VHH binders against Deoxyribodipyrimidine photo-lyase (PHR). Designs and how they scored, part 7

Target 1, 134 residues: Deoxyribodipyrimidine photo-lyase (PHR), of Oryza sativa subsp. japonica (Rice) (q6f6a2r38to171)
Amino acid sequence: GPVVYWMLRDQRLADNWALLHAAGLAAASASPLAVAFALFPRPFLLSARRRQLGFLLRGLRRLAADAAARHLPFFLFTGGPAEIPALVRRLGASTLVADFSPLRPVREALDAVVGDLRREAPGVAVHQVDAHNV

## First folded at step 1 (VHH)

Design e10s (framework vhh_7sr4_2)
Fold by ESMFold2-Fast, scan of step 1:
Structure e10s (fold): chain B 134 residues (1-134), chain A 117 residues (1-117)
Amino acid sequence: as target 1 above (134 residues)
Amino acid sequence: EVKLVESGGGLVQPGGSLRLSCAASGFTFSDYYMGWYRQTPGKQRDLVADIYWGGDTKYGDSVKGRFTISRDNTKNTVYLQMNSLKPEDTAVYYCAAGFDEYTYDYWGQGTQVTVSS
């Protein structure tokens, strides 16, 4: 099935190592590639100033437009990271690729997503990419 | 209630300058894109310039190098400095506010700029 890239850190399509890894996996299996971004739980978002949230949302709209121009499916979820396992199941995906992040809320969300998939879709491979673009 | 009030329009000769102001109220100004659009009768509104809350700017191709957009978040005001004005700059100029660069939620009533000898 398809490969899903869950974008966490590198919110761009160019020079994105995790996306390149996901694209390589999809090409190797002759499968579709999809990109997903999920907004974090409300308590985490409330700690961000509205200006920062506005910048993020506009960046995501630019990403969606760029993905469409490249004929790359892009999914934006406002209900949080818990929608990622549902997307993986809905698409019948074989693989989930995720960015590594040292931030605790992101790590906890990723652990919850992986735990859900291990219980409800144990055949799905989960790949974490520790990419640094400094 | 959201309000955007434009001022500074008028008649000017080719090569002249004008400064437009837009006073905003009723929303958190510093969270919004502010923009200037212009419209001539029978045509669609075209982007002149916009500025996001962090200060980065975008300009329409026809005004690059001649117009400068700026904002004062302490006064809830956005400005358009128009230099080297040309007859084709004649239009009604509208102030706009939007949460993002794709959708402008609020519009002013417009101010007329006429560039003519």
Scores: ipSAE 0.000, ipTM 0.115, lowest interface PAE 16.3, mean pLDDT 77

Design e11g (framework vhh_gocatamig_d2)
Fold by ESMFold2-Fast, scan of step 1:
Structure e11g (fold): chain B 134 residues (1-134), chain A 117 residues (1-117)
Amino acid sequence: as target 1 above (134 residues)
Amino acid sequence: EVQLVESGGGLVQPGGSLTLSCAASGFTFSDYYLAWYRQAPGKKRELVAGIYSGGSTVYMDSVKGRFTISRDNAKNSVYLQMNSLRAEDTAVYYCAALDYEGWEDYWGQGTLVTVSS
C-alpha cells in the first residue's frame, strides 16, 4: 500500500536516506509515495525568530517546489504530531518512514506518533532510518 | 494589536464559487507563512492551503485544482478562491498567520461556508 515519509530532521529531497528508503519500499510494491512535514514551534528571541523563520520558510519553499516538479505529494502540517497518524489512516498507508533522531523533542514527537498508530492503526509498519548509520 | 479578519463566507450551491478574504494588521505580514484551515462539525481543524512569503503554495489533496490561495503584501491580505464547491467543503474556514516560535499563532475568528441547495 502507500508509503508515507514523515520528514523530521533532513528537510531535503536530494541525498535523503530516509526518503530513499521510503521510495524503495514504494517502488517495490508499485505503491504511491507521499512526503509529510509537520511544523513544531521552537522558542527563540525576537531578532533570532525572524532569521530562523526566514531560513525555514526558504527551505520549505524550495522543498515544495522540488516535490511539485517531481509530481510527489507533499503535505505541510502546522497542527502538530496528530496530523501525521491521521494522514497515514486517510491514505490507507501500509508504511510510515521517519528520520531517527536522538534529540529529545524529535524523539517525543516520534514516540507520540508511533503510540497513536499502535492504538489506532496497528497494521501499519513504522521504519525509523538513521542517516548516520553505515 | 494583532488582528485577522475573514470575510466572503456564505451559502453556495454545489459547483458554485466563493472567494474568502483575510485582512491582517499588527505584524510584518510579508514575513509570515499564511494559511487557510477549516473545521467541520465534530472534526479537527485541517490545513486547506498555505502560501509562503515568496508565493509558493501547498494544498490539501481534495482541493487541488479547485482552490487557489494568493496573497497581497501591499494590502496585508490573503485570499482563497474556491471553485467547484462540494458538500464536503462545508466548514468554518480560518485564516492563520504562523510565526512558528515565541509569540501566539495568529488566528481569525472564522467564516462559515455552507455548500447546499
Scores: ipSAE 0.000, ipTM 0.124, lowest interface PAE 15.3, mean pLDDT 74

Design e12q (framework vhh_7qbe_3)
Fold by ESMFold2-Fast, scan of step 1:
Structure e12q (fold): chain B 134 residues (1-134), chain A 115 residues (1-115)
Amino acid sequence: as target 1 above (134 residues)
Amino acid sequence: QLQLVESGGGLVQAGGSLRLSCTASGFTYAMGWFRQGPGKEREFVASISWSGDYTYYADSVKGRFTISRDNAKNTLYLQMNSLKSEDTAVYYCATIEDYWSEDYWGKGTRVTVSS
């Protein structure tokens, strides 16, 4: 089935090691590739840091336009990381590729996603790619 | 504990240039610059994604300031050209859009633009 790249830290399509890995897996299995980004609202962000949120959303708009120009399906989720396993199941994907991150909150989100997939879609492979260790 | 240290501030004449630097003691995701002028609230100036592929600027500085980063050195830069008296402020380095972790701020570097 399809390969889904869950974009976590590298918000780019050029020279992205995790995306290249995902593209290679999709090509090897003659399967489609999709890119997903999940936006997580933080407590107090809208009141204390509305400007920071505006900046992030403008960056994601540029990313979405770049993906469209490259004919890559791009999914933006605002409901949190739980939408990633739901996307994987909806597409009947064979593989989820994610950026490796040493940051605890990112690791916790990834662990929750992997746990969901183990329960609800145990045949899905999960690959973590560390772009800094090339 | 992550620490951010800014440098490069100073006194400059209107129309002049300055380059600010910010060095982080460890890994940072997205980074940016904020500033606070006398009697004003802290405002956004510019930011850059981890990859450097996506940048955003406040309208007041667009075309005059350029943000860049060197991830091998954990360092963020702000090239400031065509400086105006309105750019007088303390400039702060921050990690901004990591929704998974807390924001970190430096202590700031002072920029004074004389007319």
Scores: ipSAE 0.006, ipTM 0.197, lowest interface PAE 10.8, mean pLDDT 76

Design e12s (framework vhh_7sr4_2)
Fold by ESMFold2-Fast, scan of step 1:
Structure e12s (fold): chain B 134 residues (1-134), chain A 117 residues (1-117)
Amino acid sequence: as target 1 above (134 residues)
Amino acid sequence: EVKLVESGGGLVQPGGSLRLSCAASGFTFSDYAMGWYRQTPGKQRDLVADIYSGGSTKYGDSVKGRFTISRDNTKNTVYLQMNSLKPEDTAVYYCATIEDYWSEDYWGQGTQVTVSS
């Protein structure tokens, strides 16, 4: 089935190693590719990212426009990372690709998503790509 | 605890060059994507260039081909080499962690760059 790239850190379509990896997997299996971003709940986001909120939203709008121009499905969720496993199941995806991060909140979010998929969709492969090591 | 200290700003003539440095301390520098932002009075702060932890770079259209961002993880320093400077490049330049909502935002104090005759 499709490959889903869960965009976490590298919020861009160019020079994105995780996206290139996801695209390679999709091409190799002749499967569709989709990109998803899950925005965390506003109270957490405003507390953690107050100074950068405008830049984040502006970047996501440009990203969505760029994805549309490339005919690449792009899903933006506002309910947080829990929407990612639901999307994977809805699309019947074979693989979830995510950005690697040493940051605790990102690792915790990924662990929660992986845990959900292991319970509800155990056949889905999960890959994380470490741009830091490349 | 966390500090970003910029240096290298100054007055330069059009067509000249400057190299900005940003010395970081108090966090694991090699894990962070770093960027240079600039601000002109009355305008919002704009991203000039960024460099991810793995070394990949991105530039604003107005500076592409003229500016080069680089980093030295051994020295915990990010650099901006500015060539072919124009009056429109006059701004306060800030070193910062780039927009990644999983990371804490760290900002430097800013360094003034003035391009005029």
Scores: ipSAE 0.006, ipTM 0.171, lowest interface PAE 9.9, mean pLDDT 78

Design e1g (framework vhh_gocatamig_d2)
Fold by ESMFold2-Fast, scan of step 1:
Structure e1g (fold): chain B 134 residues (1-134), chain A 117 residues (1-117)
Amino acid sequence: as target 1 above (134 residues)
Amino acid sequence: EVQLVESGGGLVQPGGSLTLSCAASGFTFSSYALAWYRQAPGKKRELVAGITWGGDTVYMDSVKGRFTISRDNAKNSVYLQMNSLRAEDTAVYYCAADLEWGEYDYWGQGTLVTVSS
């Protein structure tokens, strides 16, 4: 089934080792590849100026445009990383690829996603890619 | 371990120029947005300039055309080139990294810029 790359650390499509790994897995199995980005809750947005929001949205728009130019399905979730397991199940994905990150909130989100998949979709493989050691 | 270290602040005359630098470590620099904020006495911290991982920039209206934000991914650094400085630009300037698109608010310690005759 499809391979889903959950973009966490390397928020770009060019020279992205986790994306290259995910693309290689998809090619080897003749399966589709999809990219997912989950927006974490942003408490400071309550006090952030409109310029900060515009800055964020322009970055995401460029990322989506780059994905479209490469004919790569791109899913943006504003409800947070809890939507990732639902996407994996909806697509019938065989594999979830995620960036390695030492940051606590990212580790906690990944642990929650992996826990959900182990309970509700135990056949899905989860791969973490450490870009700094590739 | 995310660390941001600012440098380049100082005293400058009106109409002068100054370049601020921010050295970053502890994250994949080329993949994240970086910004310069400032805080003047009695005011809230405000976004001066930002640059995304894709090279898009944003500027506050009062500095547009005078300030330029840039990044050097090979040196893990972000810069703010400030031209035609005005007394109203006097503030402590902070470097910030927007990890996970604003989930983490990592800040440097700040560097003081004083524009005075």
Scores: ipSAE 0.011, ipTM 0.246, lowest interface PAE 9.6, mean pLDDT 78

Design e1s (framework vhh_7sr4_2)
Fold by ESMFold2-Fast, scan of step 1:
Structure e1s (fold): chain B 134 residues (1-134), chain A 117 residues (1-117)
Amino acid sequence: as target 1 above (134 residues)
Amino acid sequence: EVKLVESGGGLVQPGGSLRLSCAASGFTFSDYYMGWYRQTPGKQRDLVADIYSGGSTKYGDSVKGRFTISRDNTKNTVYLQMNSLKPEDTAVYYCAADLEWGEYDYWGQGTQVTVSS
């Protein structure tokens, strides 16, 4: 089945080690590749600064445009990381590739996603790529 | 933990150049969006330039063609090369980092740029 790259820290399409790894897995299994990004909703419930939200939205538009230009499916979720396991199940994905991050909110989100998949879709392989140590 | 330190500001004549630097620490610099904003007394902050981790850049209309943003991921530093400076460019310039896509918003203390008439 498809390979899903859950983009966490290396938020680019060119020279992205986790994306290259996901693309290699997809090619090896003759399967499609998709990229997913999930917004963390907590900042939007707080008094988030408007200028930083603008910065985020411009970055996401650039990523979406670059993905479209490459004919690469790109999924943006505003309901947070919990939507990632649902996407994996909906697509019947074989593999989830994610960036390694030492940051607590990202680690907690990844642990929750991996835990959900281990219970609900135990055949899905999960790969973490540590781009800064490669 | 997270720290952004600007440098390179100062006094310059109209038509001159300055190079601002922002040294970042406490996070994996190469994975995050970085930007420069400026604030003139009595006005709100304006976007000067931003650069995302993949290297794509955006500029504010008033600086396009005169300023260049760049980054060096091996030095954890973002730069703003300012050419053809005008008195209207006089402002406090701030470095900004977007960590984990809207989860955090980090800013430097600012560096003063004064273009003397």
Scores: ipSAE 0.000, ipTM 0.144, lowest interface PAE 12.3, mean pLDDT 76

Design e2s (framework vhh_7sr4_2)
Fold by ESMFold2-Fast, scan of step 1:
Structure e2s (fold): chain B 134 residues (1-134), chain A 118 residues (1-118)
Amino acid sequence: as target 1 above (134 residues)
Amino acid sequence: EVKLVESGGGLVQPGGSLRLSCAASGFTFSDYAMGWYRQTPGKQRDLVADITSGGDTKYGDSVKGRFTISRDNTKNTVYLQMNSLKPEDTAVYYCAAEIYWGDEYDYWGQGTQVTVSS
């Protein structure tokens, strides 16, 4: 099945090691590649002013436009990281690739997503890419 | 409470060097990525360089090999060493602190002007 890249840390399409890793896996298996971004409603979005949210959404719109130009499916979720395991199941994905982050709220979200997939879709491979080591 | 204060900008001749500093306060500096952006009048801000909490660096294509970003966690300061400056580097340079990795930074400094001309 498809490879899903859950974009967390490195919100760009050029010079993105996790995306390159995901693309390599998809090419090796002749599978589609999809990119997903999920807004974190806590702590950032809940406390965000309209202006701060506007800056983030404009950046994501640029990413979506770039992905469309490259013929990459791009999924934006506003309901948070819990939508990522649902997407993986819906697409019948074989692999989830995610950025590694040492930040506490991102780490907790990653652990929750990985835990969900291990319970509900144990056949899905999960790869975490640390740009420091790649 | 979060405050970023840039310094080190000025007028320099082509081929010259400048070092920008950004003093940060009001957050746990060592936990967050820091970056430098620049903006010319009428255009959007472009990434010059960033550095993660772990020390990984990224540079804009126009500055690779000429600029170096670094940080000193004991001084809560991020630096941009600019070498071989060109007229095209003329811009207001902004320091930014990133709580969550993304296209936009959560906090910005006031900016410091860099002018490269004879």
Scores: ipSAE 0.000, ipTM 0.119, lowest interface PAE 11.8, mean pLDDT 77

Design e3g (framework vhh_gocatamig_d2)
Fold by ESMFold2-Fast, scan of step 1:
Structure e3g (fold): chain B 134 residues (1-134), chain A 117 residues (1-117)
Amino acid sequence: as target 1 above (134 residues)
Amino acid sequence: EVQLVESGGGLVQPGGSLTLSCAASGFTFSDYALAWYRQAPGKKRELVAGIYSGGSTVYMDSVKGRFTISRDNAKNSVYLQMNSLRAEDTAVYYCTAEDYLEWYDYWGQGTLVTVSS
């Protein structure tokens, strides 16, 4: 099935090692490639502060347009990391590729996503790639 | 931990130029989107210019063609080159970095730009 690249902080299509890795896996299995981005929810978010994300969201929409120009499906979610395993299951994906990050919120989110997939789609492979490796 | 320090503000005559600098520390600079906002007395804070991690830029309509935002990841710095300055550009300018994982924007202390004859 398809390969899904879960984009985190490395929000670019050029010089992106995780995206290149995901593309290589998709090519090797003659499968489609899709890119997904999910905004992290915040337990104590006040709605007024959410307006400051407008700049980030405009950048993500630009990135989605660039992906479309390259014929890459791009999924943007606002419901948090839980939408990633739901997408993986909906697409019948074989593999989830994610950027490596040492940051606690990213590690916790990845652990939750992997745990969900282990329970609901145990055949899915999960790969982490350090996007800044040479 | 995260720090943004602005410099380069000052008094300039209409038609003049200034370069604002923002030095960043305490985060992976190349992964963040950075922006310049400004706030004039009695007005709301507004986005002037922004630069994404990949180098794409956005500008407020009234500064397009006059202002240029750029970044230097090796120096952990973002710059705003301001040309053809007008009296209405007078404001405190703030450097910011957006963090969607922490749902927090990091802000500098601001630097005052006054355009006056």
Scores: ipSAE 0.013, ipTM 0.354, lowest interface PAE 7.1, mean pLDDT 78

Design e4s (framework vhh_7sr4_2)
Fold by ESMFold2-Fast, scan of step 1:
Structure e4s (fold): chain B 134 residues (1-134), chain A 117 residues (1-117)
Amino acid sequence: as target 1 above (134 residues)
Amino acid sequence: EVKLVESGGGLVQPGGSLRLSCAASGFTFSDYWMGWYRQTPGKQRDLVADIYSGGDTKYGDSVKGRFTISRDNTKNTVYLQMNSLKPEDTAVYYCAAEEFYTGYDYWGQGTQVTVSS
C-alpha cells in the first residue's frame, strides 16, 4: 500500500530528506506517496494563535499548491496527531515516514502513533528521519 | 534540556525604558518563533510581541510604537526593548519559544517589570 510522509519539522518539498526517503520507498514498492501534516494543540498561546495560525496556514496552503503541482496528495489535520494513525489505516498504507523531532510532545505523539499502529495495524513499517542536528 | 532564561526586568519610573533578554538553549533556535507575553495577577496572559523565525513581527495594540522585539539567531537570544513605560505595563513578562510547524511551546520562568515611582 501507499507510503505516508508525516511532515513535522521540515516544511518543504525540495531538499527534504524524509520526503526523499518516503518517495524512494514508494518507488521501490510501486505504491502511491502521500504527505500529511497534523497541527498540535496550543493551550497557553490562544491569544496569539490567530497571527501564528495565519502564517502557518498561508505556508501550508503554498505547500499544498506545490504538492498539487507535483501530483502529490497532501492532507492537513487540525485535530492533532491522532489523525495520523487513522489516515494510515484509511489509506491501507504500508509505511509511515516521520521527521525526527527533539521536542517532548512530538516524541510523545510519535510514541502514541507508533503504539496505535502496532496494536491496530501491526504490518505498517515506521521510519524516522533526522534531517536536522546531524 | 530546553532552557529559556529571562533577564532585564526590574523597577522603573513612568516614561523610563527597560530591555528584556531571553537566552535560549537546548533546541534549534532558528526553527522557532519567539514571543513575549505578560500577565497580571488573576488575568490571562496577553501577547506583547512575537517574532517569526523569518523576522516578521507582531505587537499587541497597547504596546505598538513603544516596544520593539528583535532576535539574534547566532546568539540564540530574543530581546524586548520597552520605551515610554506606563504604570499599566506592570506585569510578569514571559519569554516563549514555539516550534512553528507543530505549535509546541516552551516558557521561561517570568521576570517582573514594575513601573512606579
Scores: ipSAE 0.005, ipTM 0.177, lowest interface PAE 10.1, mean pLDDT 78

Design e5g (framework vhh_gocatamig_d2)
Fold by ESMFold2-Fast, scan of step 1:
Structure e5g (fold): chain B 134 residues (1-134), chain A 117 residues (1-117)
Amino acid sequence: as target 1 above (134 residues)
Amino acid sequence: EVQLVESGGGLVQPGGSLTLSCAASGFTFDDYYLAWYRQAPGKKRELVAGIYSGGDTVYMDSVKGRFTISRDNAKNSVYLQMNSLRAEDTAVYYCAKETWLDSYDYWGQGTLVTVSS
């Protein structure tokens, strides 16, 4: 089945090791590849954080356009990490590839996603890729 | 085949120090992120410290300033220097390659650290 790359830290298509890993898995199994990005909800924003969100949204729009030009399905979610396992189930994906991050909120989000998949789709493989692997 | 072998655990008094070592084989050590995790009885495993291939480090808040992670690429080893140990640091400590939250395939055997009261 399809391979889904859950983009977390490296919001780019060029020189992205997690995406290259996901593409390699998809090619090896003659399966489709899809990219997903999920925004994590925040209860409030300070001025500085609102500026950071502006940069992120501009980057995601550019990224979506680049993915479309490459005929690569791109899914943008605003409802948080729960939308990722839902997408995996909806597509009947065989594999979820995620960026590795040592940051606690990202690790907690990934733990929740993996926990959901282990309960609801135990046949799905989960791969984490450290951007510094070469 | 990836192998991670930990050593250096033991019994220590509060305020004491220990150095944990992890010897790695079966992969290109220089190119990979390595991490130390711990698990206390009845608790989930948690990330203690990590070190990227380029030398950048990350730490959990409660150990920052007390613990130091380092790597020696020539020895294919990663270390955790633990200072000012507290009772709550008592746990089994694990070395991990590219930690997988729900997969323990890349974990070492673990080494017990007991901080006595």
Scores: ipSAE 0.000, ipTM 0.111, lowest interface PAE 15.3, mean pLDDT 74

Design e6s (framework vhh_7sr4_2)
Fold by ESMFold2-Fast, scan of step 1:
Formats: C-alpha cells, structure tokens, sequence
Structure e6s (fold): chain B 134 residues (1-134), chain A 117 residues (1-117)
C-alpha cells in the first residue's frame, strides 16, 4: 500500500534522508508516495512570532509548489499532528515514515501518532529516520 | 549566524558534580525552547532536560532529582547542574534550541562528560 512521509525537521525535497527512504519503500512496492506536514495549533501569537509564522508559511507554500510540479501529493494540515494517523487510515497506507527527533514536542507528537496507529491501524509500519546518526 | 557553544564538560569521579553551560547567539533566545541531550556510542540522542520559553521543565527519568536545568535570558545561556554523578551519566552532552513556530532546531557540537574513578 501507499507510503506517507510525515515531514517534520527536514522541510525540503532534496537531500532529505527520510524522504529518500520513503520513496525507496514506495518504489519497491510500486505504491504511491505522499508527503504530509502538520502545523501545531497556535492559539496565541505575538507580533514578532507572527512574522516568524509568515516565514514558515512562505517556505511551506514554496515546498508545496515544488511538490506539485513533481506530481508528489503534499498535504498541509493546520489542526495538529492528530491529522496524520487520520490521513494514514484514509489512504490505506502501509507505512508511515517520519523524521527522528529527540526534541520533546516532536517526540510527544510522534508518540501520540504511533499510539493512535497501534490502536486503530496495527498493520501500519512506522519508520523513524535519524538523518544526524547516519 | 546561529551558534550554540557548550562548556563545563570533563572528567569527574562518581558522586561528583559538574555544571554545563550553553551560550547562544544569533537568535531571540527568550522565544526558544532550550534543552540538554546526551548520546552514547551506537545510540540515538536522548532527553536529559529541557526548559520552555515560559520556564516549564522536563527531565529524563534517570536524572530526576539529580540534575537541574535553568536559563538566563539576559545572558542568552542555558545551564545544566549535574549532581551525584554516576558512571552511567558518561556521554557526549548536546545543547539544543528549538523554535516551535518554524520547527527549526539548532544543535551545539557537544561536550564530553566522563564519570570514572
């Protein structure tokens, strides 16, 4: 089945170890590949933080345009990481590939997603790729 | 140019203490999560302690009660006070900064801590 790459740390299509791993899995099984990015909910923003959000959103728009040009499905979610396991189930995906990060907010999001999938879609393989440890 | 520079590592006997410092530059320090992580050969980096921009802290289970993380926003520095050191604390310790808005993370080069008699 399809492979979903949950993009976290490496927000690029070139020189991205987790994306290369996901693409290799999809090619090996002759399955589709999709990329997903989930924004964490932001109930309060200061003016300086709003400027930083603007930079992030412009970068994501460029990334989405590049993905579209390459005929690579790209899903941008604004409701948080809980949308990732929902996407995996909706697509009937065989594998979720994610960036490894030891950072607490990323680890907590990843643990929640993995927990959801183990409960609701136990046949889905989860691969974490540590680009800094290769 | 973003820089994180660790200091304070070294060799210490079991039961001893060390204080690690991480001096940050090139970004608005007070808006970032700061943390200390450690890595032993052949293993992934693991959380030692982190502190949010609001001052909330979290510790790894093996260091609770022995280590204390703190930050000084006027000096753009995060600290790790390490007490009652054990041989199992031997690792390379890394300072990290994380921006929850941009998902950018920055890492120092690491500092070696060796606990041995």
Amino acid sequence: as target 1 above (134 residues)
Amino acid sequence: EVKLVESGGGLVQPGGSLRLSCAASGFTFSDYWMGWYRQTPGKQRDLVADITWGGSTKYGDSVKGRFTISRDNTKNTVYLQMNSLKPEDTAVYYCAAYDELTFEDYWGQGTQVTVSS
Scores: ipSAE 0.393, ipTM 0.716, lowest interface PAE 2.4, mean pLDDT 85

Design e7g (framework vhh_gocatamig_d2)
Fold by ESMFold2-Fast, scan of step 1:
Structure e7g (fold): chain B 134 residues (1-134), chain A 117 residues (1-117)
Amino acid sequence: as target 1 above (134 residues)
Amino acid sequence: EVQLVESGGGLVQPGGSLTLSCAASGFTFSDYYLAWYRQAPGKKRELVAGITSGGDTVYMDSVKGRFTISRDNAKNSVYLQMNSLRAEDTAVYYCVADTYEWGYDYWGQGTLVTVSS
């Protein structure tokens, strides 16, 4: 099955070690590559000022356009990190690649996703790429 | 408009100490992850220290035991206390309010720290 790159903090397609790792795994297994981004449904997201929300949406539109130009399937979820394991199962993916981060919210989200996959899709490999301190 | 203003950078001798301050406005400070990043000439940007809204901290290995990050939610400020400074700590230091949960983060303009005799 395909390789899914769960994009967390490095919202770019150039000079992205996690994406390069995911692409290498997909090439090695002759499998498709997909990119996924999941917004956390923060309680104050809808109370954010129009300017902040506008910048976020423009950044995501640019990212989606860049992915389309590279012929990379791009999935955007607004229901939070729980959509990532659901996507992995729906696509029959073999591997999930994620950014490693020392930041606690990132680690908590990743731990929850990994826990879900271990219970519901134990055959899926999960790879974390250390990109921040190299 | 979101604004992060760093202060406290300067020239210090090896073994000296310096405190960086970051004053924030335009967002609900107490809800955000705050961090200090640095970038030395010709090097990649790196995370130095971070502090969650709950007060949990993280540090890069080379600064553990020497640097301390703290926050004061009443003053909308985050601080980096730097002790036992080394020449390799020379860099521009950036204050960051991390809204990673929705893919958006705010950066200050940076403050230069030079560790030299």
Scores: ipSAE 0.000, ipTM 0.144, lowest interface PAE 11.4, mean pLDDT 76

Design e7n (framework vhh_7nfr_2)
Fold by ESMFold2-Fast, scan of step 1:
Structure e7n (fold): chain B 134 residues (1-134), chain A 118 residues (1-118)
Amino acid sequence: as target 1 above (134 residues)
Amino acid sequence: QVQLQESGGGLVQPGGSLRLSCAASGFTFDDYAMSWVRQAPGEGREWVSSISWSGDSTYYADSVKGRFTIARDNVKNTLYLLMDSLKSDDTAVYYCVADTYEWGYDYWGQGTQVTVSS
């Protein structure tokens, strides 16, 4: 089934190793590819200054436009990482690809997402791609 | 190499309790989320419970919520499943699983048999 790339750190479509990995998996299984981005919970975002949030939102709008131009399905969730497992189940995805991040909140979010998938969709493979390991 | 060794299975009467253990070696145990997965004769694998690498998050299948508790001891490199109010439907081989998050590959133990029968 489809491959879902959960974009966490490399918020771009060009020169993105996790996206290339996800695309390779999708091609190998003759399956669709989709990209998802989930905003972290509001309390976390409220700690960011107005300028940082503005840059993030403008970047996400650019990503959505770039994905549309490439005919690549792009899902933006404002309810946080918990929406990722629901998307994986809705699409009947075979694989979730995620960026490796050393940041504690991102690692804990990934653990929560994987835990949910093990519960509700134990057949889904999870791949974590470290951009440093080229 | 990674090794996962389950123990604590056995025969128990309905309503009884068992404590399963999984001894881990060959990797940094506290860097990995851990799970229990079971398989009854003639049936597919069923996920039972998971615990995050930090121990801060635990997850349970609806069939075992309120009856089973997953726990880990990162000092002893051991995963536990505490099973209360056992039912005949809990009869299965129980596997300890290390969730690697790398290449979609998990490490599995050899399994331990749990039989709930009068």
Scores: ipSAE 0.000, ipTM 0.154, lowest interface PAE 14.3, mean pLDDT 77

